# Ledger of designs, part 28: VHH binders against Probable endonuclease 4 (nfo)

Target 1, 285 residues: Probable endonuclease 4 (nfo), of Persephonella marina (c0qri1)
Amino acid sequence: MVKIGAHVSSSKSLDLVFDRGREIGADTIQFFLSSPRSWHWKERSDEEKELFIQKRRETGISPVIAHSSYLFNLASSDPVLRKKSINGVIRELKLCEELKIDYYVIHAGKSKGLKESEAVKNIIDSVKEIFSKVKLKHTFFLYETLAGQKGEIGKTTDELAQLMEPFKKENTGVCVDTCHIYSAGYKINDEEGFYSYRSELSKKIGLENVKVIHCNDSKTPFNSKRDRHEHIGEGSIGYKGFEFFLNDEYFRRLPFILETPKTADWDIKNMERLRRLIRTAPVAQ
Key: E = the ipSAE of ESMFold2; O = the ipSAE of OpenDDE; V2 = 0.75 times the mean of E and O plus 0.25 times the DockQ between their complexes.

## First folded at step 17 (VHH; framework vhh_7zox_3)

Design p02 (from n01 with F111M; at its last look DockQ between E and O 0.03; V2 from the best seeds 0.00; counts 0 for: pae E 12.2 > 2, placed apart)
Fold by OpenDDE, look of step 17:
Structure p02 (fold): chain B 285 residues (1-285), chain A 124 residues (1-124)
Amino acid sequence: as target 1 above (285 residues)
Amino acid sequence: DVQLVESGGGLVQPGGSLRLSCVASGFTFSDHWMGWVRQAPGKGLEWVSDISSGGSTGYADSVKGRFAISRDNAKNTLYLQMNRLKPEDTAVYYCAKEPYYNPEYGYLEYMDYAGQGTQVTVSS
């Protein structure tokens, strides 16, 4: 069965993410571990952690995904910011391991004036340091595909391949965001473009290393290099783009996470729209 | 233990003003984003405003130009000056620790803690 869910609020207590997931009928969920715009780390109580684990069992929601803070930049030329980012990731990953969160999704970083090669190197060095201090047994560290906004690293499969190369023995992988790759210039909204991208992923990254699909439509046109999510079918990608992923023999095995605007009951509506696109038989390559 | 105690709510006519206060304790107030959220009858929790430790502010479109958030770190107090109040502003207002409203997605993604709230009623 294809697992469809959404990013949900982690307001008040982490365990509530399961309640909120249940309310919308989610099979899988994503959330922030702490405020995505604060450097302060909130220590979670044992009671909260136990309740988290309990509710996960009770609801059966799986997999469970954490999204990294937006403040982190593992590519930063500012040594203070870079170190803070590294430490922030370490704390979040440790909590993920403790709670047995399945995937941790991160935007690798932005060059902000650096050469691309330098930014890539900085990210690699940062991740090396992270893995020197955190051993991932359960959680996978996932680089998210990016839209190609100014300075973003991870906007191409080549960039991601470079980032992943040194860490093949680690729990690492990729989260594919449909809006981001579309904005970055991958034409996934038609059949040829989708399979072209799939082949490229297979060749450069390995399909087995793709672990999560962020399922978002785009408010902006193809190759806009902008990151603006839209409701499923309401954007420039359209239903076809999502249908390809949902019915692919490999991708359909992955969790699909909506990061679409949360107004009214749109999470439920978007999930329903995605479910309608699922065929009984997958498309084999 | 974290505590947030709101005050200043009440009944006011349209066009009137109120000033809400929130006294925080149990954490280093000056280190955290603080904000206000509200819940109107039959509606979900709505982000109203927030302010960083450094004084950067944000406002919901519905309250821009009418509300002003401020803080006094020395007193561990958060304020919300509400001017030109409308019936649509009727809600329970909550003081919140580390609220995060995502403008891209139009929802409150994170909130560490909220108080018990203070009722604001705007009616002729």
Scores: ipSAE 0.021, ipTM 0.355, lowest interface PAE 5.2, mean pLDDT 92
Fold by ESMFold2, look of step 17:
Structure p02 (fold): chain B 285 residues (1-285), chain A 124 residues (1-124)
Amino acid sequence: as target 1 above (285 residues)
Amino acid sequence: DVQLVESGGGLVQPGGSLRLSCVASGFTFSDHWMGWVRQAPGKGLEWVSDISSGGSTGYADSVKGRFAISRDNAKNTLYLQMNRLKPEDTAVYYCAKEPYYNPEYGYLEYMDYAGQGTQVTVSS
């Protein structure tokens, strides 16, 4: 069965992510471990952590995904910001391991005036420092594909391959966001474009290293280099692009996480739209 | 150039109604999300409502059930019907092209373009 879910609020108490996931009928969930726009770290009590683990068992929601704070920039040439970012990732990964969260998704970084090769080197150095202080036994550290907005690192498969190269023996991988790659110039809503991208992923990254699909339509046209999520079927990707991912022999086994605009019951509607695209195999005679 | 021209603001008593209009030009209106954002005196921009290219609507909790967004693609016009107005609704209201509200942390994250605004004042 294809696992479809959404990003849910982690407000008040982390364990509530499971209640919120169940309320919308999610098979899998994603959330932030802390406020994504604050450097404030909230220490979690042992009771909260135990309740989180209990509710994960009770609901059966799996896989469970955390998204990094948006404040982190592992590429930063500002030593204060880079150190804060490294320390923030270390704290979030340690909590992920403690809670047995399956995937930690991060935007690798922004160059902010650096040459892109220097930004990539800075990210690699930052991740080396992170892994020197955190051993991932359960959680996978995933670089997210990005749309290519100004200075973003991770917009091409070549960039992701370079970021992953030093960490082949670590729990690392990628998260593919459909809106981001479409905006970055991958024409995933036609058959030739989808299979070309799939082949590129396989050759440059290794298909097995793709662990999560962020399943978002796009408010902006193909190759716009803009990150504007849209409800499934209402954007420029359209249903066909999602149908390709949902019915692919490999991608269908991955969690599909909606990060679409949060109004009314749209998570429920978008999940239903995705589920309708899954082809049923004929019953064997 | 993209142009968004708002109208329909004014002074109303609490409990009253206003209908805002926004005429758009310089882009293919029917291809884009449109919405309303507002700025109260001394405050930052707040997302109020949006409507997708396909007609799906969203509303801030503070206006749900009182405001109704709509669009007329043949006239390149966006509307906001505002009912049961409260003093807290006093603001400059801007028509917005492609507003993106991030509900996880509760603010307008991105917006392509906004008009010049129309003043709405709710007072006795």
Scores: ipSAE 0.000, ipTM 0.202, lowest interface PAE 12.2, mean pLDDT 88
ESMFold2 (binder alone), look of step 17: mean pLDDT 85; pTM 0.859

Design p03 (from n01 with Y101H; at its last look DockQ between E and O 0.04; V2 from the best seeds 0.00; counts 0 for: pae E 16.5 > 2, placed apart)
Fold by ESMFold2, look of step 17:
Structure p03 (fold): chain B 285 residues (1-285), chain A 124 residues (1-124)
Amino acid sequence: as target 1 above (285 residues)
Amino acid sequence: DVQLVESGGGLVQPGGSLRLSCVASGFTFSDHWMGWVRQAPGKGLEWVSDISSGGSTGYADSVKGRFAISRDNAKNTLYLQMNRLKPEDTAVYYCAKEPYHNPEYGYLEYFDYAGQGTQVTVSS
């Protein structure tokens, strides 16, 4: 069965993510562990953590995914900002391990005027420090593919391969966002383009290191370098791009997480649209 | 312990006004984003407005120009002035600590704590 879900609110108490996921019929969920625009951290009680674990079991929603704060920039040349970012990631990963969250998704960093090679070096140094302070036993640390907006690191498979190379013995991997890679110049809504990208991932990253699909259409055209999510089938990617991923022998086994606009019942509608694209297997006779 | 106590709700006719207050305790109020979220009958939580520690404000499209958020850091109090109220504004209004909404479409993705809420009913 293909696991389809959405980013849900983690407001008030973390355990409520399971109620919110169940309400929309999600197989899998993603959420923030803290406010993505604040450096302040809410300490979680043992009772809240226990309730989170209990509701995970009761609902059967799996995999469970956390997204990092947007404030973190592991590439920053500002030592105060980079130290705060490293400490923030450490704190979030420790909570992930305690709650047995399967995947932690992060935007690797932004160069902010640095040469991209320097930004990559800074990210690697930051992640080395993080892993010196946190041992991942359950959670995988995932770099997300990015659209290539000014200064973003992680827009190409070459960049991701560089970021991962020092950490091959760690629980690391990649989250592929369909809107981001389409905007970064990977023409995934075309059969030749999809298989070319798949082959590139396999050769440069190892396909087994792709762990999560962020399943978003795009408001902007191919290769725009802009990150603007759209409802499934209503953007420039269209249904074909998602159909390729949903029916691929490897990718169909991964969680597909919607981060599309959420007014009204759109998560329910978008999940339904995705489910209609899955080719059904013959019934066993 | 963090405590947020809302007041000022009530029954009002369309076009009327109400002023909500939220008294905060258990944390350094002046260091945090604060905001208002609401829940209409049978619906999920909706971001209404927020204000940074430095006083920068944001509003949902549905309330912009009608609602005004403010804070008094000396009194640890958050306010929401609600003018030209509509039946669609009927909801329980909650004071929230560290709210975060998606800036593109206003979806409430996080908050730390909220109070018990105060009922606002706009009825003709």
Scores: ipSAE 0.739, ipTM 0.890, lowest interface PAE 1.3, mean pLDDT 93
Fold by OpenDDE, look of step 17:
Structure p03 (fold): chain B 285 residues (1-285), chain A 124 residues (1-124)
Amino acid sequence: as target 1 above (285 residues)
Amino acid sequence: DVQLVESGGGLVQPGGSLRLSCVASGFTFSDHWMGWVRQAPGKGLEWVSDISSGGSTGYADSVKGRFAISRDNAKNTLYLQMNRLKPEDTAVYYCAKEPYHNPEYGYLEYFDYAGQGTQVTVSS
């Protein structure tokens, strides 16, 4: 069964993410572990953690996904920022392991004036340090595909392949964001483009390493290099683009997470729209 | 323990003004983003405004030009000056620690703690 869910608020207490997931009928959820724009870390009480685990069991919501802080830049040429980012990721990953969160999604970083090769190297070195201090047994560390905004690393499959190469023995993988890859120049809204990208993922990354789909339409046109999410079917990608993913033999096995605007009941509406696109039989490759 | 205590709410006519206060304790107030969120009858929590440790401010479109957030770190106090109040501003207003609003999603995605709230009613 295709798992469809959404990013939900983790306001007040982490355990409430399950209540909020249930409220919208989500099969899977994503949330922030702490403020994504603050360097301050909130220590969670044992009671909160226990309640988190309990509610997860009760609701059956799975998998559970954490999204990294937006402040982190593992590519940063600023040693202070880079170190802070590394430490931030370490804290978040440790909590993920403790709570048995399935996936941790991160934007790898931005070059901000560095050569791409240098940025990639910095990210790799950062991740090496992270894994030297955190042993992932349950949680997978996922690089998110990026839209290709200025300096972003992870906007191409080649970049992701480079980032992943040193860590094949670690719990690592990729989160594919439909808006991001579309904006980056992958034409997933038509059949040829979708299968081209799928083939590319298979060849360069390995499909088995794709663990999460961020399911977002795009407010901006194809290859815009912008990151602007839109409701399903309301953007430039359109329903067909999502239909390809939802009915693909492999991708349909993955969690689909909406990161779309959350006004009114759009999460429910978007999930419904996605569910209507699911066929009884998958498309075999 | 973190505590946030709001005050200053009340009944006011349209076009009137109120000034909310929030006294924080149990953490280093000056180091954190602080903000205001509100919940109108039958609606969910809505982000209103926030202010960084450095004094950077943000406002919801619905309150821009009418509300002003400020902080006094020496007093561990957060303020919200509300001018030109409208009936649509009627809500329980909460002081929040480390709020995060994603403008792209129009969603209050996070806060660490919130107070008990103070009722603001704008009515003729």
Scores: ipSAE 0.496, ipTM 0.794, lowest interface PAE 1.0, mean pLDDT 94
ESMFold2 (binder alone), look of step 17: mean pLDDT 90; pTM 0.914
ESMFold2, look of step 18: ipSAE 0.000; ipTM 0.143
ESMFold2 (binder alone), look of step 18: mean pLDDT 90; pTM 0.918
OpenDDE, look of step 18: ipSAE 0.019; ipTM 0.313

Design p04 (from n01 with L108V; at its last look DockQ between E and O 0.15; V2 from the best seeds 0.00; counts 0 for: pae E 12.0 > 2, placed apart)
Fold by ESMFold2, look of step 17:
Structure p04 (fold): chain B 285 residues (1-285), chain A 124 residues (1-124)
Amino acid sequence: as target 1 above (285 residues)
Amino acid sequence: DVQLVESGGGLVQPGGSLRLSCVASGFTFSDHWMGWVRQAPGKGLEWVSDISSGGSTGYADSVKGRFAISRDNAKNTLYLQMNRLKPEDTAVYYCAKEPYYNPEYGYVEYFDYAGQGTQVTVSS
């Protein structure tokens, strides 16, 4: 069964993510552990953590994914910002481990005037410090593919391979965002483009290291280097790109998470659109 | 227990004006960022404007110079003055508590709460 879900609000109490996931009919969910625009960290009571674990078991919603705060920049040359970012990631990963959250998705960083090679080195050094202070036994740390907006690190499979290389013995991997890779120049909405990208992932990353699909259409055209999410079928990617992922022998086994624009029922509509693209043919050997 | 109630939408001709209101309850209104997001027919959610607890404002390029956001903390009310309306402004407008507009990705990625919305239709 293909696991399809959406990013849901974690406001008020973390355990409510399961109620909100159930309300929209999600098989899998993603959420923030705290406000993505605040450095404030809310300590969670043992009661809240116990409710979270209970509701995960009760609802059967799985996998469970956390997304990092947008304030974090592990590449930053500003020592205050980088230290705050490292400490923020450490806090979030420790909570992920306590709650047995399956995946933690992060944007690796932005150069902000640094040479890209220096930004990559800074990210690697930051992640080394993080893993020196957090041992991941359950949770996987996932770099998200990025659209290639100015300064973004993680827009190509080469960059992701470079970021992962020092951490082969750690629980690390990749989250592929369909909007981001389409904007970064991977033409996933045609057959040759999709299989070329799949082959590139296999050779440079290893398909087994791709753990999550963010399934978002794009408001902007192919290769725009812009990140503007759109409802499934309403953007430049169209249904074909999602159909390739949803019916691929490997990718179909991964959670598909919608991060499309939010209104009352669009998560339900987008999940229905994705589910209609799943073919009933058996998985090829 | 948070409630956001939008009003002030309606039918208007191009070039006209509307003023949207959002009455808030169930939280300390003055402590929070507030904003307006909209959804055009068949389109995704678009950030329109926000205002900080201290009164600093931000606007989408598509509305800059035509729309003005304001707040009255004594009345727990958020406003959006919409001038020189265009057919492209036709949408359901939602009042949002703590909307997050990611300027690098160009969409609303998160909010704590939104109201039920008020319809604005700009038609000749």
Scores: ipSAE 0.000, ipTM 0.232, lowest interface PAE 12.0, mean pLDDT 87
Fold by OpenDDE, look of step 17:
Structure p04 (fold): chain B 285 residues (1-285), chain A 124 residues (1-124)
Amino acid sequence: as target 1 above (285 residues)
Amino acid sequence: DVQLVESGGGLVQPGGSLRLSCVASGFTFSDHWMGWVRQAPGKGLEWVSDISSGGSTGYADSVKGRFAISRDNAKNTLYLQMNRLKPEDTAVYYCAKEPYYNPEYGYVEYFDYAGQGTQVTVSS
């Protein structure tokens, strides 16, 4: 069965993410471990952690995904910011391991005036330091595809391949965001474009390394280099683009996470829209 | 223990004003983002405004130009000046620690704590 869920609030207590997931009928969930606008790290109590684990068992929601803070920039030329980012990731990953969170999704970074090659190098060096201090046994570290906004690293499959190359023996992978790759210039909303991208992923990244699909439509047109999520079917991608992923032999095995606007009951609506697109049999490759 | 205690709510006519206060305790107030969220009857939680430790402010489009958030770190107090109130502003208003509104997603993704809330009713 295709797992469909959404990003949910982790407000007040981490364990509540399961309650919120259940409320919308989610099979899988994503959330922030801490405020994405604050460098303050909230230590979680043992009781909270235990309740988290308990509710996970009770609800059966799986997999469980954490999204990194937006403040982190592993590419930063500012040594202070870079170090803070590294340490932030380390703390978040340690908590992920402790809570047995399945996937940790991160935006690798922005060049902020650096050459692309320098930014890539900085990210790699940052991740090396991270993995020197955190041994991932359960959690996978996932680079998210990016839309191609100014300075973003991870907007192309080639960039991601470069980032992943040194860490093949680590629990690493990729989170594909449909809005981001569409905005970055991958024409996934038609059949040819979808399979072209799939082939590219297979060749450069390996499909087996794609672990999560962020399922978002786009408010902006194809190749806009903007990151603006839209409700499923309401944006420029349209239903067809999502249908390709949901019915692909491999991708349908992955969790689909909505990061669409949360107004009214749109999470439920979007999940239903996605579910309607699922065929009984997958498309063979 | 973290505590947030709101006050200042009440009944007011359209076009009127209210000033909400939130007294915080149990943490270093000055080090954290603070904000206001509200919940109208039958509606979900809505982000209203927030303010950083450094004084940077944000507002929901629905309240821009009408509401003003401020803080007094010496008093561990958060304020919300609400002017030109509308019936649509009727809600329970909550003070929140470390709120984050994601404009891309259109919802409050995170806050550590919130108070019990104060009722604001705008009616003729």
Scores: ipSAE 0.016, ipTM 0.309, lowest interface PAE 7.8, mean pLDDT 92
ESMFold2 (binder alone), look of step 17: mean pLDDT 84; pTM 0.856

Design p05 (from n01 with Y105W Y113H; at its last look DockQ between E and O 0.50; V2 from the best seeds 0.00; counts 0 for: pae O 2.6 > 2)
Fold by ESMFold2, look of step 17:
Order: C-alpha cells, then sequence, then structure tokens
Structure p05 (fold): chain B 285 residues (1-285), chain A 124 residues (1-124)
C-alpha cells in the first residue's frame, strides 16, 4: 500500500496535525515544529506531547515527518545566523526524538556568495556540531534535494553524497522533491530520464538512503532552476513522472508528501490523482 | 504563561465599524509578530491580518482596504480597526501570537497561541 499524504498546518497545538491529516484522508503527514519565519521557539507542555503521541496511535497515520524552519542556513558565513540555525535544528531534533517523529527534512544551506566547496564545508561542520549535541535513536535527518536557485547546496546527487559522507550513521538520508530535481535538470518525466536519475541515486547515494518523496508538480519548465510547486498533472512534469515514482519497486515503499498550493480541496484532489496512478493487482472474481 | 484577551466584538449592521483589542501578557510583546485570525460558523480558521515587531503589516485580500491592524507596544496591545463591515465578516476573531500565512500556498500555516476570541456579528 503506497503511503500518500500532505504537509498540514501545525497551528496552535502539534497534536492537531493528526486531525488535519485524517480530515483530508492522508496516510502520512508533514508539518513544521516552529514558525518558518520566526526564531522564537514555543515550549510544548507535557499534555500537548501526550496528545500528539495518543493521536498518532489512534489515527495510525505514519510515517510522520517534520520540516525544518525556512530560516535555518547551516552554510552561513555569518556566525550569528549559523549559530542560531544550529541551535534551532538541535531544538527541533530533540523534540522529534521525544515525539518519535520518523523523518526531519532540511534544506542543507545556501552559499550566499561563498564558494560551493566552502558552503559544503560549513554545512558539514554545522551538522557535526548538531550531532555532538543530539543523539538520533529514532528520527532520520534528511537532506532535501533542491532546485538550484541562487546558492542552494543539494541540487545534485554529487553534492548530497558529499554532505552525507561524514555521516554514514543509520540515521541520515535524503528526501527527493520531484519539482526540485526536475528544475535542477533531472528529466524524471520520461522513461530514460527517470531510470537515469534512479541509477545515479543508487550509485552516488544508495537507494536505501532515500527515505521520503516530496511529490510536487512544477509551474516552471524543465531545468528552470526555480522552485514553484504546482498541482499534480497541472505542471510541466505531468502525470507520467509521478507514475514512474509511484510504481517503482523501491520508491513505492516511501511516503509521498504533497507540498502544493492549498486553495479549496486541492490536497484531497491531488492525493486522488496520485492514487489513480498506482497500478492495481487484478481481482480474481 | 501566554495570555491573549480579545475584546471589542459585538453586533453591528452592514457598513458599520468595530475596533477589536487584544491585551497580551506572559511574553515580550514587542519582540513578536502578532495577528488576527477568524473562524466563521462551520468554517476553518482564516488569516485576516498580521503585523511584525517592526510594524510591517499584511492583510487578506478579503479585508484589505477595510481593516487596519496596529499595535501599541507600551500597552502590550494589538488592535484591529474594522470598517465597512459585511455579513461575510461574521466570525469569532482571535488574537494570534506568531501567525504565519504562507503566501505561496495560500493558507494559514502556523501560529503559537490564540486567545478565547471575540464574536463579531454583522447582521441584516
Amino acid sequence: as target 1 above (285 residues)
Amino acid sequence: DVQLVESGGGLVQPGGSLRLSCVASGFTFSDHWMGWVRQAPGKGLEWVSDISSGGSTGYADSVKGRFAISRDNAKNTLYLQMNRLKPEDTAVYYCAKEPYYNPEWGYLEYFDHAGQGTQVTVSS
């Protein structure tokens, strides 16, 4: 059974993410642990944490995924920003471990004028500091593939392989965003392009290290280096690209998370569109 | 403990005005984004407006030009001036700490806390 879901609001209390996931019929969910635009951290009560755990069990929604704040930049040459980012990731990962959140997804960083090699070094140093303060027993720390907008680190499999090399622990990996890789130059919407990308992932990273699919169409053309998510089938990737992922022997086992515009009932519509692309086994009678 | 206490709601005819207040305590008010969210009967929460610590404002399209958010940091108070009220504005209005409306996805992504709310009814 392929697990399909969406990013949902975490407003007010974290346990409500399960109610919101159930309302849209999600198998799996993603959400923010803190405001994506503010550095202030909300302390969570034991009651809220208990409700979260209870509702996770009650709904059966799994896997459960947290996305890092957009403010974090582990590559930053500004020591104030980098330290705040490291501390923010530490706080979020500690909460993930306490709540048994399965995956923590992060954009590795932006160079902001640094050479890419220096940005990669800064990210690695930042993650070493993070792991010196947090032991991951349940949660996996996942670098997300990026579109290649100005200065983004993580747009190619080679960059991700470099970022992962010092952390060959069980609890690191990759989240693949279909819009991002398409915009970064991976032609995943044709058969040759999809299998070429799959082979590249296998060789450079290992398929077993891919843990989450962000399942988003693209408002912009192939190789645009722009990050603009679109509804499934309404963008430049089209249904075929998602069909390849949804029916692949390995990728079909992973959670597929929608991060598309939220107007009207689009989460429900997009999940239905994805489910219709899954090949069904024949029924004998 | 964070406390947000809204007041100023009531019954008003279409075209009328109301001024909402929210008195905040339990945190350093001046350091935070503050905002208003509302919930109409049978509907989900809707972002109305927010204001940064530095005074920058944002408004939902449905209220832009009619509503004005402001803050008085010395009094730890957030305000919403609501003019030219319409029946569609009928809702419970909540003062929210650290709201985030995601403009790309078009929805209220996050907030830390909200008050008990104040009822605004625009009837005729």
Scores: ipSAE 0.604, ipTM 0.846, lowest interface PAE 1.9, mean pLDDT 92
Fold by OpenDDE, look of step 17:
Structure p05 (fold): chain B 285 residues (1-285), chain A 124 residues (1-124)
Amino acid sequence: as target 1 above (285 residues)
Amino acid sequence: DVQLVESGGGLVQPGGSLRLSCVASGFTFSDHWMGWVRQAPGKGLEWVSDISSGGSTGYADSVKGRFAISRDNAKNTLYLQMNRLKPEDTAVYYCAKEPYYNPEWGYLEYFDHAGQGTQVTVSS
């Protein structure tokens, strides 16, 4: 069965993410472990952690996904920022392991003046350091596809392949964001474009390494290189783009996470829209 | 435990001004983003403004040019100067610790807001 959910607030207490997930009828959820724009780490109490684990069991919401802080740049040429980013990721991953969070999604980084090759190298070196200090047994470290904004690393399958190559023995993978790849120039809203991208993922990344789908429409047109999410069916991608993923033999097995504008009851509406696109039988490849 | 106590609300006519205050305790105030959110009748929480530990500020489009957020770290106090108030500004205003608004996703998160809020009513 296709699991559909949304990013929910982790405000006040982490355990509340499950309550908020239930409120919208989510099968799966994503949240921030702490403020995504603060370098100050919020230490969680034992009570909070236990309640988190308890509510997870009670609700049956799965899988559980954490999204990394937006402050982190593993590619940074600034050694201070890079080190802070590395340490931030380490803290977040340790908490993920402790709470048995299934996936950790991260934007790898931005070059910000570096050559792309140098940025890639920096990211790889950063991740090496991270994995030297954190052993992932449960949590998977997922690179998110990016829209291709200035300096972003991870906007192409080639970039992701390079990032993943040194860590094949680690719990690593990819989170595909439909808005991002569409903005990056992958025409997923038509059949040919979707299967072209699927094939490319298969060849360069391996489909089995795709673990999460961020399911977002786009406010901006195809290949805009902008990251602007829109409600399902309200953007330039349209229903077809999501229908392809939801009914694909492999992708339909993955969690679909909405990161669409969070107003009113749109999470519920968007989930319903996605569910209506699901066929009883998957499309075989 | 995090404590946030709002004050300064009231009834004003359109075009009037109010200054809200929030006294924080239970955490190192100076280390955190602080902000204001509001809830109008029949609506959800809306991000109004926030300010970083370093003093960087952000505002919702609806309040830009009219509201000004500030903080006094020595007093653990957050302020919101509201000028040229409109009926649409009528809401309960809450102080929030580490609020976050992502304009790309439209996500609005309030990592802590335990206060009762302060009522602001703008009416002729």
Scores: ipSAE 0.037, ipTM 0.550, lowest interface PAE 2.6, mean pLDDT 92
ESMFold2 (binder alone), look of step 17: mean pLDDT 85; pTM 0.861

